# VH-VL binders against q6l5b5: the designs that were tried, part 1

Scores and structures below are computed, not measured.

Target 1, 248 residues: q6l5b5
Amino acid sequence: MERSTHSTGWTCLPPPPPEPAAPGRGVCAMSTSWRDKQQPSLINFIAAFLAANSYRLNFLSISPDFIFNNGELSVAFIFETNWDCQNEGAVFSRVNMLKRQLKHLYVVVAVPTKEQNESFNRSYHKYGMKLGFPTFVPVTDPEMGFEKIVKIAHALGVCKQQDIISRLKNEREQAVQCTDSFLRVLTSIPGIDNHDANALAQAIGSIEAIAKASKKFILENTDLSTDKAETIVRFFRDPQYYLSPKIN
Unless a header shows other numbers, all headers, positions and changes below count from the first letter of the chain; antibody chains are not in Kabat numbers.
F, E and O stand for the ipSAE by ESMFold2-Fast, ESMFold2 and OpenDDE, each averaged over both directions (binder to target, target to binder). V2 = 0.75 x the mean of E and O + 0.25 x the DockQ between their complexes.
[cut] stands for letters that were removed.

## First folded at step 1 (VH-VL; framework fv_dargistotug)

Design D1
Fold by ESMFold2-Fast, scan of step 1:
Structure D1 (fold): chain C 248 residues (1-248), chain A 118 residues (1-118), chain B 106 residues (1-106)
Amino acid sequence: as target 1 above (248 residues)
Amino acid sequence: QVQLVQSGSELKKPGASVKVSCKASGYTFTSYAMNWVRQAPGQGLEWMGWINTNTGNPTYAQGFTGRFVFSLDTSVSTAYLQISSLKAEDTAVYYCAREDYFGSLDYWGQGTLVTVSS
Amino acid sequence: DIQLTQSPSFLSASVGDRVTITCRASQGISSYLAWYQQKPGKAPKLLIYAASTLQSGVPSRFSGSGSGTEFTLTISSLQPEDFATYYCQQLNSYLTFGGGTKVEIK
């Protein structure tokens, strides 16, 4: 038999339409050592955002950067407000220590520059994709990062923890798979290397868009040579160029 | 303590294949990436690529695609480098090296000399 | 690929001398640079990572400095065991080594 039992239970609901942030009710603890390392403008933003969402803010000596208690659930956060390319291992070492003590832990990382994003992605692929490691959430700036923190904390009061973790992990893994597929297709073009593929990804962003792009568009938006741009255009527009196998 | 122990020297004829092993001990094998570095006689260090020890996915530097294969046997904490269709210019000492969380190569194997001659 | 140019390729020095080796990157690499020591017939050993951080167990006479494209390794008072070849390596993309600097006894 295919299956003998079925389980029924409440799971995370489908996302509602975009709407103004719903007011939360609960307590947010901020690490005093984390607070003291941040710029006052960010602390002021955080305090105002929490107040607007009906959270009481306490400053405590805690090991993670934030702990939210929204009813019966407590969730902890590590919040890197500016990825330190000189200290890549610090976050992963800290995660390894804290995950043993905390059932619900998320890591939010601000990567405002291309160099920081590349550094973070390299480190994440090497050290962050381990069984039992928490969800990592990259963001472009600290304010966006804190908004994500509050949304995750609030959502934990509505949905089961595993549903939220599963969704975030699936989104991350899908993004990795889409990038790998993108690079695989482009590097299959003779004379196109990983550097060229990454330039196309950054400037144009999708296989469909690249397939529709003119030679002029590629040259205007990338540093690729005229010959490479022509090869790419021919690859997508001349089905005989690369789709005819060598026949004996 | 951390140790990387490599297999012994190899003398091969052009066209043959060789497989170098690198056995790790003293740490969790799957927590650190493994790199391969080559050094031809009297020359400098040349990075060949790395392998993710948790996923088994290799990444090769330009110039080391095709004939070079990185693999693992996690049950014995061992990384392998296989070179096919050996050429005289492959004559070198091949090192395995562990990559730490900062991206530096903190522990190295003792090296395996591969000599390719007629 | 990011290229590393190391200079000098060779130097002769006496015990007690201050030795300085430079490494130049073809583009900015922030502090993503490591230094290694290799003695004849031996595997390289990590001396310095993140441009200026000493590896555990490395004598304090070794120091690293620099950021961006210009880096230096300094040995403040050369000892007999320091006669070796030294390599810089960038850590960010495609691990590239410099050409090496051989430090020989005068």
Scores: ipSAE 0.007, ipTM 0.454, lowest interface PAE 11.2, mean pLDDT 79

Design D10
Fold by ESMFold2-Fast, scan of step 1:
Structure D10 (fold): chain C 248 residues (1-248), chain A 119 residues (1-119), chain B 106 residues (1-106)
Amino acid sequence: as target 1 above (248 residues)
Amino acid sequence: QVQLVQSGSELKKPGASVKVSCKASGYTFTDYAMNWVRQAPGQGLEWMGWINTNTGNPTYAQGFTGRFVFSLDTSVSTAYLQISSLKAEDTAVYYCAREWSGDYLFDYWGQGTLVTVSS
Amino acid sequence: DIQLTQSPSFLSASVGDRVTITCRASQGISSYLAWYQQKPGKAPKLLIYAASTLQSGVPSRFSGSGSGTEFTLTISSLQPEDFATYYCQQLNSYLTFGGGTKVEIK
């Protein structure tokens, strides 16, 4: 789906929506099939570490090993707890299958020995160096690996939240700049000051609408004087108005 | 051997609802996204949207947001399409299709389910 | 949204003929285009992806070419089993199919 905005004559942006309330850090879903392949001591470490970092843990039938959700962003992980030198291509095939459904995917690989690290590096060069493939993060042990997973998930959540705040701030600033441009045009009309322009902005809101407005409409919708309303009407309707010299 | 098997044809009156099933076999159901595509009699293919088989989150194409619901039952490797408040213009063959890459490529399709809406 | 226009809508040809079907995109899509074959009463079958890459199991008489906005599907020597409707599909952003080209064998 494409996001498109159509505009005909009015260019000021709407005000940004109010920000939603944030939950706690979020929820971690662990694959039940991955869980069942691990040592109980590692599962206990993971549960304790998640609790210490304010994540709720759920066990679900999912295709990646972990999915972290903080309400704004979903981040998935494949976690290889002991690199298998005898099956070097398996994790890369798994990545290829999952990348469409998992926009934010990281692969964390424990390579505790020099042999495993060398094997992983060869496989990564052969299978993992492709456009669109996720970041691979080698670690020396599974506990360090899981700590790295939590750090990545949290950092991405913080960055996403900050990006949302920055976007809302930019939208607000753009709306203010649009209004100021509107006021600049109106104050260029002889005899119209900032107070008058602000009243027109609040009541009518666009240059096109003001240009089409009758003297009666301006008087009914603003506190401008009869003389000022007539000046505005003449400025937009009288083709010779601006050819007259300004006299003080 | 990968297969997608859909439920049988349906004949419904306007205002009724229908639920089409698509049962997957021969692969890990949650590894691949499931898409829905319809084809009105004598017409071309129209993409309706997709469902994330890991999260159950559906994404609908423009025009398919109100009456159309994609859902899953991962315990039986089955995807569902529900259409409520059926209209005559919903008459079509509805296909489920497995997406094999991040490029919207459909490598396996169900055989199609004909939904006929008439009085 | 990106529109795909196929030409011709209908084609009649003899066995052994070289057949070409054109797909035109309303804006540039690089090589992000696929071709599908649909036989009467059957689901579509993926033939070609990335504009020119033949899917596994598809006969070598099928080929695709093109980039940007103009794409062509070619059948080098038409066979009786090639009676079908052919659809192009863009793979860039919002998903769109062409209107189809029906190929009839004499």
Scores: ipSAE 0.012, ipTM 0.470, lowest interface PAE 8.7, mean pLDDT 81

Design D2
Fold by ESMFold2-Fast, scan of step 1:
Structure D2 (fold): chain C 248 residues (1-248), chain A 119 residues (1-119), chain B 106 residues (1-106)
Amino acid sequence: as target 1 above (248 residues)
Amino acid sequence: QVQLVQSGSELKKPGASVKVSCKASGYTFTSYAMNWVRQAPGQGLEWMGWINTNTGNPTYAQGFTGRFVFSLDTSVSTAYLQISSLKAEDTAVYYCARDLYSGEWFDPWGQGTLVTVSS
Amino acid sequence: DIQLTQSPSFLSASVGDRVTITCRASQGISSYLAWYQQKPGKAPKLLIYAASTLQSGVPSRFSGSGSGTEFTLTISSLQPEDFATYYCQQLNSYLTFGGGTKVEIK
């Protein structure tokens, strides 16, 4: 199937929750206004994924982005396909309005970069307390985000709500720890800052892949300078690195 | 003024059913979820579940499925709690409580309905 | 379920006293905690939500603090109308309440 995005490839991402035993059945309503803002390839992915999971897809004028009716339970979702660091207030204003009417509301947010994830976490902490901390689920890309939405909707139809909420909290905590570990390793390299670490995360994706990367590969796939690329290669492969003069 | 007014106290025999009402006023009924909380004599508060006033869909806390039914009549801004096959341990004050704008914090509360189950 | 333990269960105090009530969660709940006041024969009233946010209309002598597993409700100068039972509540998973703390006249 054609996909517009792939996983970031971060080595320590938590494993996905267990798949529900029963296949999904029921109805998925997608907001027409949300649909019209998305790339056609993502809409095609969503339609195919829902069909594969036995959900009927309806396009409706609705306030949340998605509503799943899975038997006795209706579950609503807000789905931000790419977190905008400059427009965070709009998301929380919308959450505030919808939270008033919907208790089973989940907010799924695609945060493909460390900067976006940190921006989102600051915003969530700042605004979350005023909104009673609705369940927010950070993901690395929109396709994985939608897969997560379907898993949550299906699980809530057959599993206890507490188990799902607890699992989502644990996944969020693990994702933050893994992201911090990745950043700490890369920024521990002399002369490598957060900009550089994020460029490496976006282009190459994992510590293992970066450690194996050649100087040429880093230069071809990032905007890093020749000096920085050499420093990274030496850090992972040169046992004499620590005896070299400090680079400003 | 925002308020929730509940029906009066009930005295029932074991095996009977009871239906408690909670009438809302002073706000848009469908904009806030309605919760049910009970308090047995001399005991603390126990959350029973909630109902989505916009969709009518109820969610029950563990231990409150089967005999307990949440329902609505949106035309009169009223939520209902029905308890079937009443047992002595169901003796309690039953409260309805509205979600706050900030989430699952409860304000206002109804005044409470005492349900006494005795033979 | 996440369990909430309140201490003390009973407290005797005089008008003007500083009163402190503690609520401990069996698991981390971040700031997903509220405090309620219940007077005899009355419904509970929301005092504080999100651990430290004072509900509108609640006197400033009430304050909340804490995060994770340990939370505190403080009444800086107890007034006659403050003699009541206080309950904490969490919403991290299913909603649960603490066992309550009764504040009585000394």
Scores: ipSAE 0.000, ipTM 0.387, lowest interface PAE 18.3, mean pLDDT 76

Design D3
Fold by ESMFold2-Fast, scan of step 1:
Order: C-alpha cells, then structure tokens, then sequence
Structure D3 (fold): chain C 248 residues (1-248), chain A 120 residues (1-120), chain B 106 residues (1-106)
C-alpha cells in the first residue's frame, strides 16, 4: 500500500556539493531489543538502506529505537513497525517517558491497514496531542517508515529544523481531526468496536446519517450483525440514553 | 487531590472467595491503568497484573491466571480484585496502584492496602 | 521475563551516611526503571522513575543512575525518616520488582 500523508522528496537546501574529506552522513544506533523483535528481512533492508545512504550502523542498548548522530545534532526515533489495535496506549507511555530525556524525538508509526490507521488516529487524539509531545509520522509500511526516518535525520542536519517540524506536525493534526471525532462517538456505543465504527464510516459517512439510519439500512449497507445494528439504533433513539449519561 | 481508597481487611476460610475494592478520586479514572500488587507477610512486592480502565481488558502476570479476576465499575471510579477458591498461600496485603499511562509506566499513587488472611 | 536482582538485601547504616543500593536486570531495559520506598505497615512511595528522574516532592538527597542492566539508588546523607525497604521495578511489559533492600538503623 502506497498511501502516505507525507512527501518523500523534501529537501530544505539544494543538494550539498560532494565533500571528499567528510566520509558518510553520520552514525545510526539501533536498539538491540528493538532489533530482536523484528523480522530479519526488515533488519537486512535497514542495514542495506543505511549503507546506501552512507550511515554507519551500530547495535546498542538504548532507550529509543534509533539514534542518528551527524556530529552536530542527535535525533532519536521510536519506530512502531505494525500498529497494535489491542494496546493503543503503550507507544504514548513510552513517548511520555523518552521526551523527558531527549531534545529531538520523532515517532514513526506503520499503519498498513485502514483499521490500524483509524485506531492510531483515535489514540493519537486521546494521548498524543499534548503540549510538548514530539511529532508523529504515520506511514503505510515499515520500509517506507525507515526511509522516512533517514530523510528526517538527514534533513535536520542540513535544513532549518523548525520548518520540518512545523510541516510534519500540521500534516499529522489535519489528518487526525476529521476522523477521530466520528470514531470516538461510535466506539462509545456499548458493543461497537473499531471495525464496526470503520464499517459505518465507510458505508454511511456521517454521525447525523447514522443517527437517522434504520436497522434495515445498517444491515443492508454494512456487515454488522443484527444485534449491533439494533444497539446503534437504540443508542440514538432510546430516551434512556439521554436520561442517565455515563459521562458524568 | 488524587487518592485510592481500598476496602477493609478480610478473614476467610480456604475455598471461599473475596472481592477487594479500590475507589479512585481526584482524576479522570479512565485515563490511567490500574495495577494490582501483592505482598505476602515479610516478603517483597509482586506485580499481579493490570486492567485497562478505558477498555476493561485485564492482563495477568504469570501465576495469577484462573483464580484472580480484575474488573471495573467506571460509573463509581472503582476497580475490583476477586480471588476465588482461596488458599493459605493467598494470605497477603493487596495494593492497587495507578499506572501513569499503561504497562510501561511507574506507579505514582497507591491504595493503602487490603490485608486478606486465609486460615482454617 | 526480566529478572531484577537487588544488592545488598540488607544493610545497617547511621544518620548522615551515604547509602548506595544496586539493581541488576537480567537483560537490557534501557532507562525503564523506577525506585520505591516502603516503610513498615505502609504502601510503597514512588521516589524515582526513568532511572534518574526524581518524583515531585521527593528530597534531593535521593538520586538514581544507570542504564541498560545496572542501576543504582543513592541517598547522599541518610535521615531518620529514610530507614525503610527500597524496591526497584522495571517498566517494560510483564512488570517485575526487585527483591528489596532493607535499610536499618545501626
């Protein structure tokens, strides 16, 4: 899947002229614990990609997943290679801890499926949109994600940091805001999960339309069960949902 | 101010069940994980597991599956630990503790502890 | 799972002494380590998280250091209220506590 919220070709300055006296772009440290959790094919891809981009790869026991050092600037990364819809808070807990130790931290998250992307967007709104949190960069697959990591590290060493951070943050925030409110409302309905919410989003598209939808319409336009369709209709129409809200 | 208040001590016979409560106040209950920690008399701290207060999904540490059940009542900001088929080895102080976000966070607030004594 | 070994398990000290407690992990845990203080009959209290970050309200005589597999908690000048049992805890999945270090009056 080639869906991406970011350009792969940005550069702040014209390509630098060749520098014969400066071998390579810098050093990349990879966490040994992160390495041991990944498929060998991904590690081989990363090693080859770093070599092609003139980075030296070291395996170290480090807190983030990657640290890039070009001599002047160190940039750290958390790299989630396959978003876990069953453990939405884990990455954000780790980010909260690491941002206190690291001045330059980015979080790159692979969301290969629409379901994973929607789950991540919901979690990002709940946990990731806090003051002082680092930039989050969603990607469609781990290989694209690592290419993005190297581009960010390189650009920060050459370009004005603020321009890159501002653009990445704005792209992230805009992508999340439209979908998350919709998913939050739907998943607040008892028994309705992320898959159900995405099916409703795809088939019907708006909260107003879902609220007005008949049980028959939901069943004909989604793969939801009869019980789930009935629960949704009751949620928007049953007076008892308005008499005793659980939000207070 | 944040506080966790646990139910009072229990004296039970082997084979009985016990349900310990932990009532949270001073924060949004569903924004933090609730963890359970056991301490047998004269022994160290032993992590039992956690429950996701937003989803209600429990995760149990090795050795605490089967007889131990974590549950919630979000309407009253209360977490519960139920132990069935009590054994003498279950005699301990049971603590609830707030995880700042989830599994990989530290425990910044603790309940006062509930002593469960199992004797014939 | 990851095992934490504390040393010493017991030490005797006097007011004003420098006390150092060590926690060793069976595998690398980066900086995912916390320290707690427990006084007799009371719940544990968080002292330090992320290996070296002091919790708000904790006296500056407490400090933590280390990364990877070896960590230390230091009390620079022991006070009467510091006589307690101290525990390390790793903050990775499947949380574990160290066995504890009891600091008693000499």
Amino acid sequence: as target 1 above (248 residues)
Amino acid sequence: QVQLVQSGSELKKPGASVKVSCKASGYTFTDYAMNWVRQAPGQGLEWMGWINTNTGNPTYAQGFTGRFVFSLDTSVSTAYLQISSLKAEDTAVYYCARGYEFLDSYFDYWGQGTLVTVSS
Amino acid sequence: DIQLTQSPSFLSASVGDRVTITCRASQGISSYLAWYQQKPGKAPKLLIYAASTLQSGVPSRFSGSGSGTEFTLTISSLQPEDFATYYCQQLNSYLTFGGGTKVEIK
Scores: ipSAE 0.000, ipTM 0.398, lowest interface PAE 16.6, mean pLDDT 78

Design D6
Fold by ESMFold2-Fast, scan of step 1:
Structure D6 (fold): chain C 248 residues (1-248), chain A 121 residues (1-121), chain B 106 residues (1-106)
Amino acid sequence: as target 1 above (248 residues)
Amino acid sequence: QVQLVQSGSELKKPGASVKVSCKASGYTFTDYAMNWVRQAPGQGLEWMGWINTNTGNPTYAQGFTGRFVFSLDTSVSTAYLQISSLKAEDTAVYYCARVEGDYYLSGMDVWGQGTLVTVSS
Amino acid sequence: DIQLTQSPSFLSASVGDRVTITCRASQGISSYLAWYQQKPGKAPKLLIYAASTLQSGVPSRFSGSGSGTEFTLTISSLQPEDFATYYCQQLNSYLTFGGGTKVEIK
């Protein structure tokens, strides 16, 4: 339970989330089973490219081919380095299993020949365009494909960071408005000034509690005069002055 | 400290609606999917579905479409389960549980304490 | 829809016993299986994921094995705190639970 109803100000929004980390200084996990099926030259290219982009590379037993984590979010990839025209359904079956477990999943497919590209396009239209299936990204070769993977992972990290920053700005603006609203409501009561409003905020802490307070309670917990206490009670209990507490 | 805290027990009449909350703390809310799991008195665990905390998109298991709605309020790191048109067979403890998005074999590592929903017939 | 069958549904054992629980899937799920422990009135606790990987903080007396359609949870030397109900769960497409195995004191 939140305990901030008896403070000098009022808090209508939760604390902001932690400040986002910078993208690009993250971790890339590569599937060991996927690694063992690839040419050494491709693995060497991937290692060098990740190092150049400030990613640490870990070899792990994982179900997707790659998982990137920038501290802000994780994104997974299935990477077909040479499209198999004789087994067109295999990747889509794998995607169906993984899509429910992973928040962000992309499928990158190398189609170096026109025949492979045609085969992939037919398969994609039949199996890959289903609702809830991830984005499929065709590329001409594996090296370009991996560059695309890193670009996507980086872009998602930047977008997530911007979303968090935007949300933090909006939450801060709303919190300021809520605090101001508390003081505006109290000072709108005839005969109640800023000093009185601050005393009520410090002693009682919320509009709901003030609205429910008896004259005796106000007098016992504040230094307000009996006349001011009566005015406050009347303001919240007279039907023409009724105010509902505002909660976020 | 990483934890999920659920709202208190509910006693409802058949036909009523209930909204169970699950408040997350100690971690980045949008880095983990939120699952809902039900357990009727004396029965086993039943997976109801999950919600993507980054997109807000829910996925329901068979049998939990229609009357059951998963939602989020990311500003307060809270997930919600709403059940409409309550029936006696909805009487159960309802759990929320997180799953790590970047290692899908990880399982549900953190659970809420459970919310007992009792529907009197 | 993949079904999980646990055997036995009930087990009576003494402290120090070796306990084995089996989980069978209606079709192949590779290693996409987790094991949970639940004590009366409490939420489940994750013990094992990826069929055989021990969750951090879980005692080494717990172990998981198997792949495909047959999986096993083993407790090598049962302790007083291990009397509980155990559930398997598939992680393939829907997170289906097994029916549970209750481990009670003899």
Scores: ipSAE 0.000, ipTM 0.409, lowest interface PAE 16.1, mean pLDDT 79

Design D7
Fold by ESMFold2-Fast, scan of step 1:
Structure D7 (fold): chain C 248 residues (1-248), chain A 121 residues (1-121), chain B 106 residues (1-106)
Amino acid sequence: as target 1 above (248 residues)
Amino acid sequence: QVQLVQSGSELKKPGASVKVSCKASGYTFTSYAMNWVRQAPGQGLEWMGWINTNTGNPTYAQGFTGRFVFSLDTSVSTAYLQISSLKAEDTAVYYCARDFTYSEGYYFDYWGQGTLVTVSS
Amino acid sequence: DIQLTQSPSFLSASVGDRVTITCRASQGISSYLAWYQQKPGKAPKLLIYAASTLQSGVPSRFSGSGSGTEFTLTISSLQPEDFATYYCQQLNSYLTFGGGTKVEIK
């Protein structure tokens, strides 16, 4: 049972893991103490966004601000919704407390002004660039920040599932077959070749996760160039991309 | 082969200072954090804190701020613990231990042999 | 901060016995739990990390289990060289060790 999209030069990719069956992708736990410090409009946005992305929301007394669990992987987040220039050490002190409790921790920081961004960059270079410290993700506003949290949690979940499936197939000595649809979608993106498509499949694992990934997320989780990462992001978000392809 | 070799035992009077060394070999010193753990006679293990060997930044556990100082000399792959204004309750074996950084957390994979610090009049 | 309680604090067992040591955390720590062996006059040695992962070179008679707040170290068949004190350790802002369990082989 040989299946390939084209014969010579094509690389087979393992199929991405199936999406979770109903009721959805997983569970999001929100810290009650974090919730109580936020504006109601932000909490309403978060609840609506999670529902739209098939996550169940629970309010719990937890130490990080958010924990996402899809049954196989737990990912924790510290979410600073407005960087405090007068207390630059607060976030890094909290990271130091939590980094030893949590396997997967990301820190998302909203820096809406130039002053806040400069303050954060100074603190990050002084305190954040340490052995064992988590990834820091600066964003322009809290709503964008939460969207990135959900994208990161989902992408990491599908990568973990892909690794598990690959290990099981290797143990059974099964041949891994290409998914024609997956390869056709990714390689149809101008400038994206078979090796790029393979890197995206291995690092991110699903078309849904790739479509929702930020340019920065793709750059941090793959060896793709900045131009290629931007092309991928634009392909899934810009309807005109199909109608007016780049001319080099 | 990874090895952590500590300085020899010290006998000090109350109020004195002591500096314990921990010399690393067999790996890239700046790639792994160094932890300090003490054990009073007949007692259990007590974590004191850690130092980032790349940046030199120390982090102290509660109860070990002020009199205790973690430092490095990266040119000789050595970490140091200095205790000032020694008290009788500082009598303990002091261990250095290498951070085993893994996705499941931080554990201590290699330990120094320990340095006995005795504080008596 | 998180406290670890070990039970029993000491036990005596014969060579070949199955020995079980329990470590309880005051709050959830997922799988961020390690077990160390300390022989008299020696530095501790890492046996198990991530609650159940056996460190390279450690005999297979040692095993760890548990998650959340209750963890167990099991020695399936005690050997004379297993005479030691065993400590659990958890991760948080202040690393905490359990009080230790002294195992005496008779």
Scores: ipSAE 0.000, ipTM 0.386, lowest interface PAE 15.7, mean pLDDT 77

Design D9
Fold by ESMFold2-Fast, scan of step 1:
Structure D9 (fold): chain C 248 residues (1-248), chain A 126 residues (1-126), chain B 106 residues (1-106)
Amino acid sequence: as target 1 above (248 residues)
Amino acid sequence: QVQLVQSGSELKKPGASVKVSCKASGYTFTSYAMNWVRQAPGQGLEWMGWINTNTGNPTYAQGFTGRFVFSLDTSVSTAYLQISSLKAEDTAVYYCARGLDEYYTFSGDSYAFDIWGQGTLVTVSS
Amino acid sequence: DIQLTQSPSFLSASVGDRVTITCRASQGISSYLAWYQQKPGKAPKLLIYAASTLQSGVPSRFSGSGSGTEFTLTISSLQPEDFATYYCQQLNSYLTFGGGTKVEIK
């Protein structure tokens, strides 16, 4: 199922030259119970967005809200489309259960109002700061939240799709192209430039591994400054980094 | 070759402790869940819980909290089961078993146990 | 906790017989069910996962069916090496095993 002969810092490779056409990027499973709780307009947006990004959509009875399979990697998401100020601990209880069962889990939370944002921040400081992974990604609206979900799933999938033998045969020019989607995610972090993102890609190799990494691990495996390492850790773990969508 | 090799049989007195090891080889240790299963003499299989090999976090089935501890040493690809304050009713064969996948898959094959250790007999008698 | 009930608990059969073992879940588990074979003194062996998917290396005479709460394991033509105890296991939440079905020679 997973490559057993490679280090955990495996980096991505460029897509191979096209052989025959494949059936797209992968598959997305949506929880039927989650689907039934949502507005039809959001479900329609999600279906259209997945189709536009070459994912097949399946409705299944699953415990997380979404599971993406991008070849060799499956990644799960909890997606709270409207933060519940009356039950601030509910999502963290789900996280505690699911993080023991799922290797790759992300939590995306929509906090459209200032009151919901403040409620989430209080809850995160009370429950979330001591949980570590999974990564929490607060967003201002559900559509943006789902776009982030697909971006994360795609970036993780790209980095896991190549065999080690193929890697040994690739030219350096081709390897550079593979990191573009990965680099776009990392350079979206405030203060992180292309050089920093390349150092992270080469030393650690995946968005998920970077999201799980401690400040000390980043400092020991890269030449990044202490300030930049702290910024990266906070980006993946500190909800305040996500409360403002960025227009670059 | 993918395999799990467990430590040898143990004979202990009530009140003692025991630590059973399960050494994995032939695969990436942190990519699969490690489960513990108990089978008392002449009885069926009883799932005790599992440990996430990537995070080190254990989950115990009801009835196996307190005296039972799951742990890992990822540097040697080994999982451990420690039982403290042994009782006669702890006499059983203890198995470690690899879950098919720590990730969910769309096929529903998550956590079925494809590779098993040979078992460790723990006998508690005075 | 999801309870699994196997029936029968004991079965006597002859070589060449068609054997069916049933596993019933106390609540819906979709297709998250596996079947194992255990011979005396040995660790269990995975036969079927996802209710109906045959594990690599398992003979085609073994098959699984069902979804939701009712599942069956079928051995189409029993062989001498098939005399063993069979267990179902649910994979949906907090894994549980059925009580086992011992298949003995007549």
Scores: ipSAE 0.006, ipTM 0.431, lowest interface PAE 11.3, mean pLDDT 77

